# VHH binders against q9y6x5, part 457

Target 1, 379 residues: q9y6x5
Amino acid sequence: LPPKLLLVSFDGFRADYLKNYEFPHLQNFIKEGVLVEHVKNVFITKTFPNHYSIVTGLYEESHGIVANSMYDAVTKKHFSDSNDKDPFWWNEAVPIWVTNQLQENRSSAAAMWPGTDVPIHDTISSYFMNYNSSVSFEERLNNITMWLNNSNPPVTFATLYWEEPDASGHKYGPEDKENMSRVLKKIDDLIGDLVQRLKMLGLWENLNVIITSDHGMTQCSQDRLINLDSCIDHSYYTLIDLSPVAAILPKINRTEVYNKLKNCSPHMNVYLKEDIPNRFYYQHNDRIQPIILVADEGWTIVLNESSQKLGDHGYDNSLPSMHPFLAAHGPAFHKGYKHSTINIVDIYPMMCHILGLKPHPNNGTFGHTKCLLVDQWCI
Below, E stands for the ipSAE of ESMFold2; O stands for the ipSAE of OpenDDE; V2 stands for 0.75 times the mean of E and O plus 0.25 times the DockQ between their complexes.

## First folded at step 20 (VHH)

Design zd3 (framework vhh_5j56_2; at its last look DockQ between E and O 0.01; V2 from the best seeds 0.00; counts 0 for: pae E 19.1 > 2, unsure alone 64.8 < 65, placed apart)
Fold by ESMFold2, look of step 20:
Structure zd3 (fold): chain B 379 residues (1-379), chain A 128 residues (1-128)
Amino acid sequence: as target 1 above (379 residues)
Amino acid sequence: QVQLVESGGGLVQPGGSLRLSCVASGFTFSGSDYYAIGWFRQAPGKEREGLSSISGSSGGSTSYSDSVKGRFTISRDNAKNTVYLQMNSLKPEDTAVYYCAAGPIYGTDYFSQEYDYWGQGTQVTVSS
């Protein structure tokens, strides 16, 4: 039987939630499988870019989804969460579900993972749900398990996406113990439901399951605002993205725009594109704007005096608060193994190995994940 | 300060139509897909429900919940900085306070409770 893999994301699940909150179901999943305590994600630490990095193994500059809001200067096209269906944006890379279903006698299924309802390289996931946040986790899980059990050619790669704890992390902030405990308990119950459903359908012993996330969450407050309107007039630039990484397209000489912004706040770094730190791997794509503003952890760039958000993400990917975790269970994985850190781009070549796929050129390192896998020696 | 002001609510018979307006001030919404204006509703004793949203882009994209798709239409007029909700084929279960809200679009979630700005609401009542 060909190996099968289910990739699950709980959006905005900060790695240290595992230490600071109780997860009886997730901890049982980990006990019978593997845990990576911190996954170093890609800059900027936003949802669309990091979900695409997981499934392509590429840095954002290489796969072309460089933010949740983008502008392509060559084509004059705009991308957003409400305008994300143009394959133009996604076609700079080949995600794993495309490679998988082009194999003989294989198909791919998706329950709302970013990009899975787009025909990337003229190929859409064999079975998929159009994105709709009103659809319950139970319904998403029911569709995925139906496709895993009943499809010809068989579904060998499936994805499942859930919006929490990201939505609640923005609303309450990660330091709100009372509200986040309630939210995270509900998510642990969903993980319990997932495992129980897989057991009831006879899938549990022969399906590889990865539970991970795209980024973490940091605490924000009304005391930590950077009011961009107080530093520079709108007439000097076009705003492509706002916070915590602002993307600035100058309307006048960019050095003049840079000089107006450089001393705007001690809690914000201002970069000309060529001066973006090399460690971000965030420079070599036309969709990255000539000036970016990077707020310090917990600071919010606003156009006005207030924001309802108490938590945010998108910050420097070196920050532990931006890091998710990875847990996995299945025949490919050891049982009871803990690993400290991998890079998020390392997940792709590992998944390709598990599925017997030849990876496309990517930024991941297979050796970083060898200790998770039963068919590899840990060196 | 950013303000959102709803209008156009009222009493209507089942099967009727109503058009809601949301006027934004203190913020220019258009020209960026970073922000959306959406419509939500809350009936007595129920949780708030997302209905529809529209982005600020010139090529604009719209989203609809399954409960209203085909009956409700969102649109905008950038010259008036206004977003509309055309509600057709109204039913008694559509009775609620209707809110417009504006905020960033997170991932593919157009109905996030994380919207930064909320209007005061306008009552819609569908009854004989």
Scores: ipSAE 0.000, ipTM 0.134, lowest interface PAE 19.1, mean pLDDT 88
Fold by OpenDDE, look of step 20:
Structure zd3 (fold): chain B 379 residues (1-379), chain A 128 residues (1-128)
Amino acid sequence: as target 1 above (379 residues)
Amino acid sequence: QVQLVESGGGLVQPGGSLRLSCVASGFTFSGSDYYAIGWFRQAPGKEREGLSSISGSSGGSTSYSDSVKGRFTISRDNAKNTVYLQMNSLKPEDTAVYYCAAGPIYGTDYFSQEYDYWGQGTQVTVSS
């Protein structure tokens, strides 16, 4: 049978949740498969950018989804979670479902994964759901598994996305053990439902399944605020994206704006675009604004009228609190193997390998995932 | 933010010893199974090569390249947030700028160049 792969994302599932909470279903999944304990995601550590990095193998500067909120100065277009349907934003890269679908006798399916309800390079997933947060996991799962089981051409690549535990992390903060325990229990139950559904349909033994996430979550506080209004007049710039990495579009001389912000807080680094650290791979794109502000972990950049969250993400991608995990099960993967770390962009060449796809140029390193795969030499 | 500072380099005769120190500030890697501090070196006109690494795990798993195995020893002091490289039986071929780096362990590769943070390096010269 042709290889099949289901990629599942639970948004905002911090890696250390696995150590601090109980996940009977996920642990069983891991026991019969593999675990990567930490996945270093891409900077900035936000939802749209990282999900697109997973499926393209590219840094944000390369695939062009550089934030959840973007602005293009040439076209004057805006990107946001409520305005993400314009292929203009997505066409700087080719996601794996497009690559897969362009192959003979293959099709792709998607349930709520970012970008899957948009025609990218004039190609949209054969099966997809328009994004709707109100749609239950069960319904998403039912559609995905139906497509995996009954489609012609066969669905060989599918994505499934769920908004938790991210939403709850924002609401309660990751340090709220009572509420987060409840939330994470539900997530584990959903994983149980997923596994059960696959077994019931006879897919479990032949389907490769990856369960991962885009980012973690850090605790925020009212005591850790950086108020930009205290440093610069709002009339001097346009805010394209805010906390914890603010994208600043100056309305006056960039240097003047920079000078007003550079000493705004000891808990915030201010970068001119050309001075953004190389390790972020976040410089070579026109959609990155002239000045970016990067708050320290747990600090929130605010304006006077801004609402606050108890948890947030988007910080430095080297921070453990920002890291998700990856678990996988299926014929392509070992059983009972644990791995330390991979880059989130490494997932793409691995998935391409599993599916027998030629990868587009990407930033991933296949060598980082070889030990997870039964057909590869390790060590 | 995070800073790594190397020290202990200098001039030494063949067969001599040096102890390099790498002081980390701005982060704690102790207790992490996925994170390591590694020593690298780069000689003029040559590629940077990994020498040794130590994980942040409680056991402190270590690794060595073949070029330094048996001669170099990596260790750490968690209280000082410092990693050391004891270099014995030094050879002229060991002449290089030595760097410490901190970053994730990618699979079984402890000498990846994809570390998050790098020091500025310290010069080690082995000559008679």
Scores: ipSAE 0.461, ipTM 0.787, lowest interface PAE 1.6, mean pLDDT 94
ESMFold2 (binder alone), look of step 20: mean pLDDT 78; pTM 0.805

Design zd4 (framework vhh_5j56_2; at its last look DockQ between E and O 0.01; V2 from the best seeds 0.00; counts 0 for: pae E 17.4 > 2, unsure alone 64.98 < 65, placed apart)
Fold by ESMFold2, look of step 20:
Structure zd4 (fold): chain B 379 residues (1-379), chain A 128 residues (1-128)
Amino acid sequence: as target 1 above (379 residues)
Amino acid sequence: QVQLVESGGGLVQPGGSLRLSCVASGFTFSGYDYWAIGWFRQAPGKEREGLSSISGSSGGSTSYSDSVKGRFTISRDNAKNTVYLQMNSLKPEDTAVYYCAAGPLYGTDYFSEEYDYWGQGTQVTVSS
């Protein structure tokens, strides 16, 4: 029986939401499968970088998607959500759907996972949806399940991406219990719909399903702003990315720009590229700018004195507020097992094992996830 | 520092057309791929609704909500540092205050209210 895997991301699903809100459908999913309570993600804790780390097993410096907004000084190219389809940005790594569909009698399907509508190494997901945030979860699910059920060669690896609770976390902040309870209840209903759909189509017993996320969310406030304009004139630098990790390309002497910024706020760390902490694994790529500014948790870097943001992510990946969870169910996984933590880069070699794929060189450790798997010896 | 000024609102008959302008100052579109400008609207007593966005150094990256796709067109004139919203086939339901907003792109949701800078708004009224 060929192994099949569906990888699902609910963007911005902070790990402690599981303890602080009710998820009857997700809890039933977990009870019959496995839970990893905290997934330590990669720095910076942003959407595009972490989704690519999941599917490549690489740190951001190694896969080249180092932020949601990037600049390449050699080619003069810019990357953004609206300019994300140039393979140039993605070609520093090989994501799992490419490796999967190059195997005999296999194809891959995607419903809006970052990068799946890009021809990476001249290879695009065999079946995919072009990104459009207006497409409902139901339509995404219907396409994925249709492809899982009816494709030849069979779809053995599929991805499904949903923008919540990230969008609402930014809008309300994670501490808004009333609004976040409503949002997270809708997410749990979607998980219930997912499981019900898979059962109805006869997929549930033989499909491995991972439900995870890319990062968490922390509360922001109008009284926690860092105003760059108070420290440095716009003419001295090009701003590549702003908050909570600003990427600064000096237009004048780099040391002069650094000196203007280093005492700007006690709530911000200012790093020359060579001084970025080694634990970030965020230094060895030309797309990482000469100076980065890392705001403290809950602080927002702004160009002026105003912001309307109530929640954000992108902060230090050691912060529990930045960590997602991972839940999984299927024939490859134990039932009723809980695990404390893994690194987000560990998901890739685990998925490769489940699918019987040879992983590309990566930063993940298979041994960290073997206790989740029925075919592995674990205490 | 960053300022956005909307113009071009007014009264129009159902089925008519209107073109909104958003003039930006304090940054230039052609130098910054990470900056996006979006159009939003708010009818009395309703939540603010995202309509369209444009980004990229060339201004070739656009998105539209389902409620306006096919009727509204966003465009950008880099030389004038101006974003336009061409609104065709207008309906009474399009009556609202229209805002432009700008900022660095955040996340995947192109219509997020996370934009850092907002214009003052311009009234559009669709009525016979």
Scores: ipSAE 0.000, ipTM 0.197, lowest interface PAE 17.4, mean pLDDT 88
Fold by OpenDDE, look of step 20:
Order: C-alpha cells, then structure tokens, then sequence
Structure zd4 (fold): chain B 379 residues (1-379), chain A 128 residues (1-128)
C-alpha cells in the first residue's frame, strides 16, 4: 500500500508550551514517535506564510505568500484572511497536495489548511472543506478520517488545521497561565480524539501523522507600543500590513518616508526593501513593500485607533518565542526519538520522501530530518 | 538584537597559538538550549569556510572541520555568554578574518546559511 501522511497544524502552538504545561495525549503521541523540540519558522512568522512554507518547502519570498495581508501594485489586488481565494496569490509555488494528487492512483484531502480551498495551478484537492472557523474540530477530523479510509483513488496526503491556541494566545497572552492552561488542555484533548479516531478506524499503525504549528506567541503590553502617528503623517503612506512587521507603501518619496520612520523607535528596525537582512530570505518578491518595519519582541506597532492584543506573533524568526514544534508518528518515523531543531521548510522534503514524491525545487534540507526516519542513516 | 563580538585576533608566528573569544549580547546561552555557535574564517579571495561549532545543550557537542581538527579547540562559558576558539600550531594558511556565528542547533552546523547572527570578525595573521 502506498504510504499515507496526515499533516496537522495547531495554530500558534509555541514550542516551550511542551515544557511548561502538561499534555498527556501529545506526550503519549511523542513517546511512540518523534519530537522536534524547536522548529525555526520563516520570516515573517505569521499564519498564511508559514503554513504555505510547510507544504512547499519555500521561503516566503519564493512561494509568494509574504504576509496575511498583501497588496500587488500592478494588479491592484489585495490579499487578506477574508480575501484569499484568488489563485493569483498562490500560483507562485506548487504545494505538496497538488503534487501528490497529480500522481497516479492518489488523491489529497484537506480540512481548513490555508490554500487548500483554492485551485492552485488549476488543481484543487480532491476532498476539501471551504474555510469556516465555526466548523468544529470533530467535524474536520471526521471528514479527514473518512476520506483517508474510504476514498478511491485513496487519499495518501491529508491536512488538518485548527485555530487554537493562536486565537487564545492573542486574547490572553502566552503568560496568562490560568487561561492558557485551560486552552492547552483542550488542545491535548483534541489530540487524544485524533489518536482515538485513527485507532478506531484501524489507521493508526499504517498512517504517518505529523503534528506541528506555524509559529509561537509572545507577550505584548500597553507599555510596549510604537505609535507611527508620532513619526509620520498617515497621508504619506499606505499601510499594507501592520504589527509586528509593518509593510509600508509610500505615497510620497520613499526616501522621505524612510527618513521619517528610521528613528521612530529604538525598538523598531526600519528597512528599505533592498536592505532587508539576508537571513530573513524576505527580499526577492514584488509583493514585499518598499519599506518594512520590524518591531522588537513584545513590542506592538500601532496607529492612534488601533486595538491591542495581549499576545502576538510575526516577529524575527530567530526568536524562540516564535518557534513551534513538530511531533510525528507512523511507520516512517522512529519511536522515542527527540531532535533539537529543524527549519520549517525542511518538513517539505521529508514529507515528499515519506510519500515517494519528487519534490519541487525548495529551500528545505533533507539532511536535517534524516534522524527522524527509520529508513535513513543518522550519523 | 543579538550581537556577537569577536576578539583575540592578531599577528602570530607559525607554530604559535591564539585564543579567540566570541561574546554574545542580547542572547543568553543558558536561557536557550537549542543554540549553536560556530567559528568561520574567510581568507582574501576565498570563500568563507566553517571551522568548528559547539551546541548549548545535548551535552555540548562539538564539531571540527578536517582543516583544523587536532589543532583548534572550541569551548564555551555560559556564565560569560562567551565561546572560545583555542588555535594551536598555527600555519600561514590559517591567515584570515575569523567570524563567530550563532543560530539554532540543527546538527549540521557547518553551513553558514544555518546561522542567524554574525560578528564583525577578527583578523588573524600567521607570518614569520
């Protein structure tokens, strides 16, 4: 039988939650599988970009989803979480479910994963759900597992997405131990439900399952605000994306806008597009705006009328608070093995290997994940 | 705002020794178990090459390139947020700008692309 893989994402699950909270179900999952304790995600550390990086193996500048909010100056198109259905935004890369589905006797399934309800390169997942945050995890799980079990051609790759603990992290802040404990317990229970469902269906022993996340969460405060209105008049620029990485489209001379912002706060770096640090791999795309502002960890860029979150993400991808984890179980993976760190783009070539797919050109390093796999040498 | 500052470079005769230091600020070695520090060098007209790396956790694993193995030793002092490179039996071929870099512990810490932060470098000149 062809290998099968289920990729699960719990949005905003910071890696160190595993150390600071109890996860009986997830720990059991890990005990019988593998754990990567920290996954270095891509810059910017936001939901759409990182989820697309997981399934493409590409940096944001390469796959073209460079933020949750984007603007294309040529077509005048806008991208946002409420306007993400135009293939224009996704077609700069080929996600793994498309690659998988184009193979003989294979199909893909998806529940709420970013981009899965959009025809990309004129291909949409054979089975998918239109994104709806109101749909329960149970319903998503039921659909995914049904498709994995009963489809013809067989579903060999599936994705499952859930919005927590990200939403709660934003609301309560990651340092709220009482509320976050409750939230994370629910997440663990959902993992328990997932495992139980797979066992009931007889899928558990033969299905490869990856549980991961796109980013972490950092604590924000009213005491750590950067007000752009104090530095520049709003008439001089258009804000394409905001905190903690603001994308600035100047309405006047770029240099003038830059000069007004460059010293706005000691807790914010201001970059011309061409001066963005190379380590971010966030420069070579037309969808990246002429100026970007990067707030320090825990600082929030605001306008006078902006609402504030108690937690946020999107910061420098080298920050531990931004890092998610990866756990995996199944025939392809060792049992009881822990690994320190991989890049989030490394997941793609690993998944391709597991599924026997030829990967598209990508930024991942297969060598980083070899120790997780039973069929590879770990030296 | 992580910064790395190299020191300890200078002029030395062949067969001599130098000890380089890399001090990290804005980053606490003891506060993040998944870090690695690597030493690199770049000679004029040559590509940057990885020399050695040390991890923060996992027993403090070390690695060395073949070019420096047996001559160079990497060590760390977490209390001082400092990593050292003891260079013995120096050769003229070791003349270069030496850099320290910090990044996540991937297990393959020989590639410069795996490191997030870089120092400004320190000049090492081996000459009679």
Amino acid sequence: as target 1 above (379 residues)
Amino acid sequence: QVQLVESGGGLVQPGGSLRLSCVASGFTFSGYDYWAIGWFRQAPGKEREGLSSISGSSGGSTSYSDSVKGRFTISRDNAKNTVYLQMNSLKPEDTAVYYCAAGPLYGTDYFSEEYDYWGQGTQVTVSS
Scores: ipSAE 0.199, ipTM 0.679, lowest interface PAE 2.5, mean pLDDT 93
ESMFold2 (binder alone), look of step 20: mean pLDDT 78; pTM 0.806

## First folded at step 23 (VHH)

Design he1 (framework vhh_8dlx_2; at its last look DockQ between E and O 0.90; V2 from the best seeds 0.81)
Fold by ESMFold2, look of step 23:
Structure he1 (fold): chain B 379 residues (1-379), chain A 118 residues (1-118)
Amino acid sequence: as target 1 above (379 residues)
Amino acid sequence: EVQLVESGGGVVQPGRSLRLSCAASGFTVSDNWMSWVRQAPGKGLEWIGDIYWGGSRFYNPSLKSLVTISRDDSTNTLYLQMNSLRAEDTAIYYCAKGKNYERAFDIWGKGTLVTVSS
């Protein structure tokens, strides 16, 4: 039978939560599989871009989902987390579930992974749930396991997405040990539910399972605000995205807007598009605005108002607080192996290898993940 | 001492509803996955459903529309709600504690008899 893969994301799961909290179910999963302690994600360290990078192996400038809020000047289209279904936004890349289900005798299933309810290149996941944050983990798990166990042609690639600990990380901040302990215990219990159900259905021994995340979380504070209205009249620009990476479309001379902003705060870097550091791989797409503002870790950009967030992400992808982890178990993976780091774009070519798919051109490096896989020699 | 004690059984008329309880002692219900199973007279064991650590529930497809499993962490008690009872639901009902990450149970209750008759 063809190899099968389940890709699971718990949104906003910072890598060092594994060291700072107890995860008996996840540790049992890791003990018989592999752990990558830190995954270096892509800039900007936001949800939509990083989930699409996992499944395409591409930097954000290359796959076109460059933020959670975007504007395309040519088409005049807007993208947001409440307006994300236009295939226009997603069509600059081919996600792995599309490639998978175009193979003979294969299908793909999805429980709410970003983009799986959109017809990308006129192809939508063979089985999917329309995104609805009110749908319980139980229902998502029920649907995914039913599709893995009962579909013809068989589901060989499946995704499962859960909004925590990101939602709680924003609400409480990652430094709130009391609330985050409760939140993370619930997530560990859900990982237990996943593993137990797969065993009860007889899927566990022959299914490859990756548990990962898109980004981490950093602590915010009312003492760390950058007030843009103090530096520039907001009528001089259109704000496409605000914090922690602001996307600025000038309404007046671009150099004048830049000069008003560049000394606005010592806790914010201001970049003309052509001056964005090359290490971000965040320059060569029309959806990236002419000026971006990048707040320092834990700082929040505001428009003359207080911030309601106690935790946030989107900062420089070199920051350890922005990094998730990856754990995996299944016939393709070693048992009891720990790996220090990979790049998030490396996950795609690894998944293609496991599934026997020819990867599309991408930014990942298969060699970075060889040591995780039983069929590869680790050099 | 580790125990599971079912209660709430008895004689009930067809078409009525019944809620069974399973009181656990010596362990925390929410730290385990738990199950309901029944055995009709002269028949084998029939799995009803499970509830897992995170509250995910899974049911026998034949019973899915008729039963609901829940638990109350404050009282350390597992429940089985049964609706629209029929004569074929006459059975001894057991709750069981699952072995972590196995398709097996390590602790069973003594059962509670439910008789559905007019």
Scores: ipSAE 0.716, ipTM 0.904, lowest interface PAE 1.1, mean pLDDT 94
Fold by OpenDDE, look of step 23:
Structure he1 (fold): chain B 379 residues (1-379), chain A 118 residues (1-118)
Amino acid sequence: as target 1 above (379 residues)
Amino acid sequence: EVQLVESGGGVVQPGRSLRLSCAASGFTVSDNWMSWVRQAPGKGLEWIGDIYWGGSRFYNPSLKSLVTISRDDSTNTLYLQMNSLRAEDTAIYYCAKGKNYERAFDIWGKGTLVTVSS
């Protein structure tokens, strides 16, 4: 029988939560599997871009999902969480569920993972749910496990997505110990639910399971605001994305706009598109706007009428607060092994290996995950 | 002492609703996998549904539309709400505590009889 893989994401699960809070169910999962303590995600550290990087192995400039909010100057199209169903935005890459179906004539399943309810390269997951945040974890879990168990052709790749602890992180801030303890306990219990359900269905022994996240969360404050209106008139530009990485489309001369913003705040870096640091791999895409503003950790870019969150993400991907973790269990993985760090794009070639798929060109390095796998040399 | 005690059973008319209770002692319901099962006269045990740590509930597909499992952490009690009862729902209903991460039960209640008759 072909190998099976379930990829699970808990949005906004900051890596160091594992050190600062108790996770008895997740720890049990890890004890029988592997843990990567820190996963360096892609810049910008937002939900749609990073989830697509996980399943494509590409930097954002390559797969084309460069933010949660995007604008294409040629087609005049907009992308947002409420407007994400146009294949135009996704077709610059091939996600693994499409590869899984096209290369091996297998089935894929998805519950709420970004992009899974959109036909990409004229292919949609064999089984999927239209995104609806109101759908319970229970229902998502039930559907995914049912599809893994009863589908023909068999589902060999499945994704499961959950919006916490991200939503709560935004609301309470990651430093709110009282509220975040409650939230993270619930997350751990849901992991327990997942494992128990898989065992009850007899799937656990033969299923590879990855539990990971797309990004972390940093503490924000009303005392750490960067008001753009204090630096430049709003008539001089169009705002495509706001915080903590603002995407600026000038309505006047780009240089003039840049000059008005470059000294706006000591806690914000302003880049012309061509001057964006190479380490971000965030330059070679038309969907990246002519000017980007990058706030320092914990600072929020605002306009006069903007509301503020107590936690946010999207910052420099080298910041530990932005990093998620990865845990895995199954026939492909060692037991009781911990690894320090990988890049988020490294997950794709690993998953392809597990599933016996030929990976599309990607930015991942398979060598970074060899030590996690029982069939590989760890040297 | 570790035990489960079912209550709420009795004779009910078809179409009526009934709520069964399962009081736990010696352990915390919310920290465990809990299950409801039933046994009709002359038949084997039938699984009704489960509730796990995180509150996720799973039901026998044949019964899902008719039953709801819940729990009250403050009273350490498991519940089974049954609606639109039929004659074929006549059975002894049991609650059970599951073994964590196993397909086995640790503790069973003594059961409560539900009779659906006109």
Scores: ipSAE 0.846, ipTM 0.940, lowest interface PAE 0.5, mean pLDDT 96
ESMFold2 (binder alone), look of step 23: mean pLDDT 84; pTM 0.847

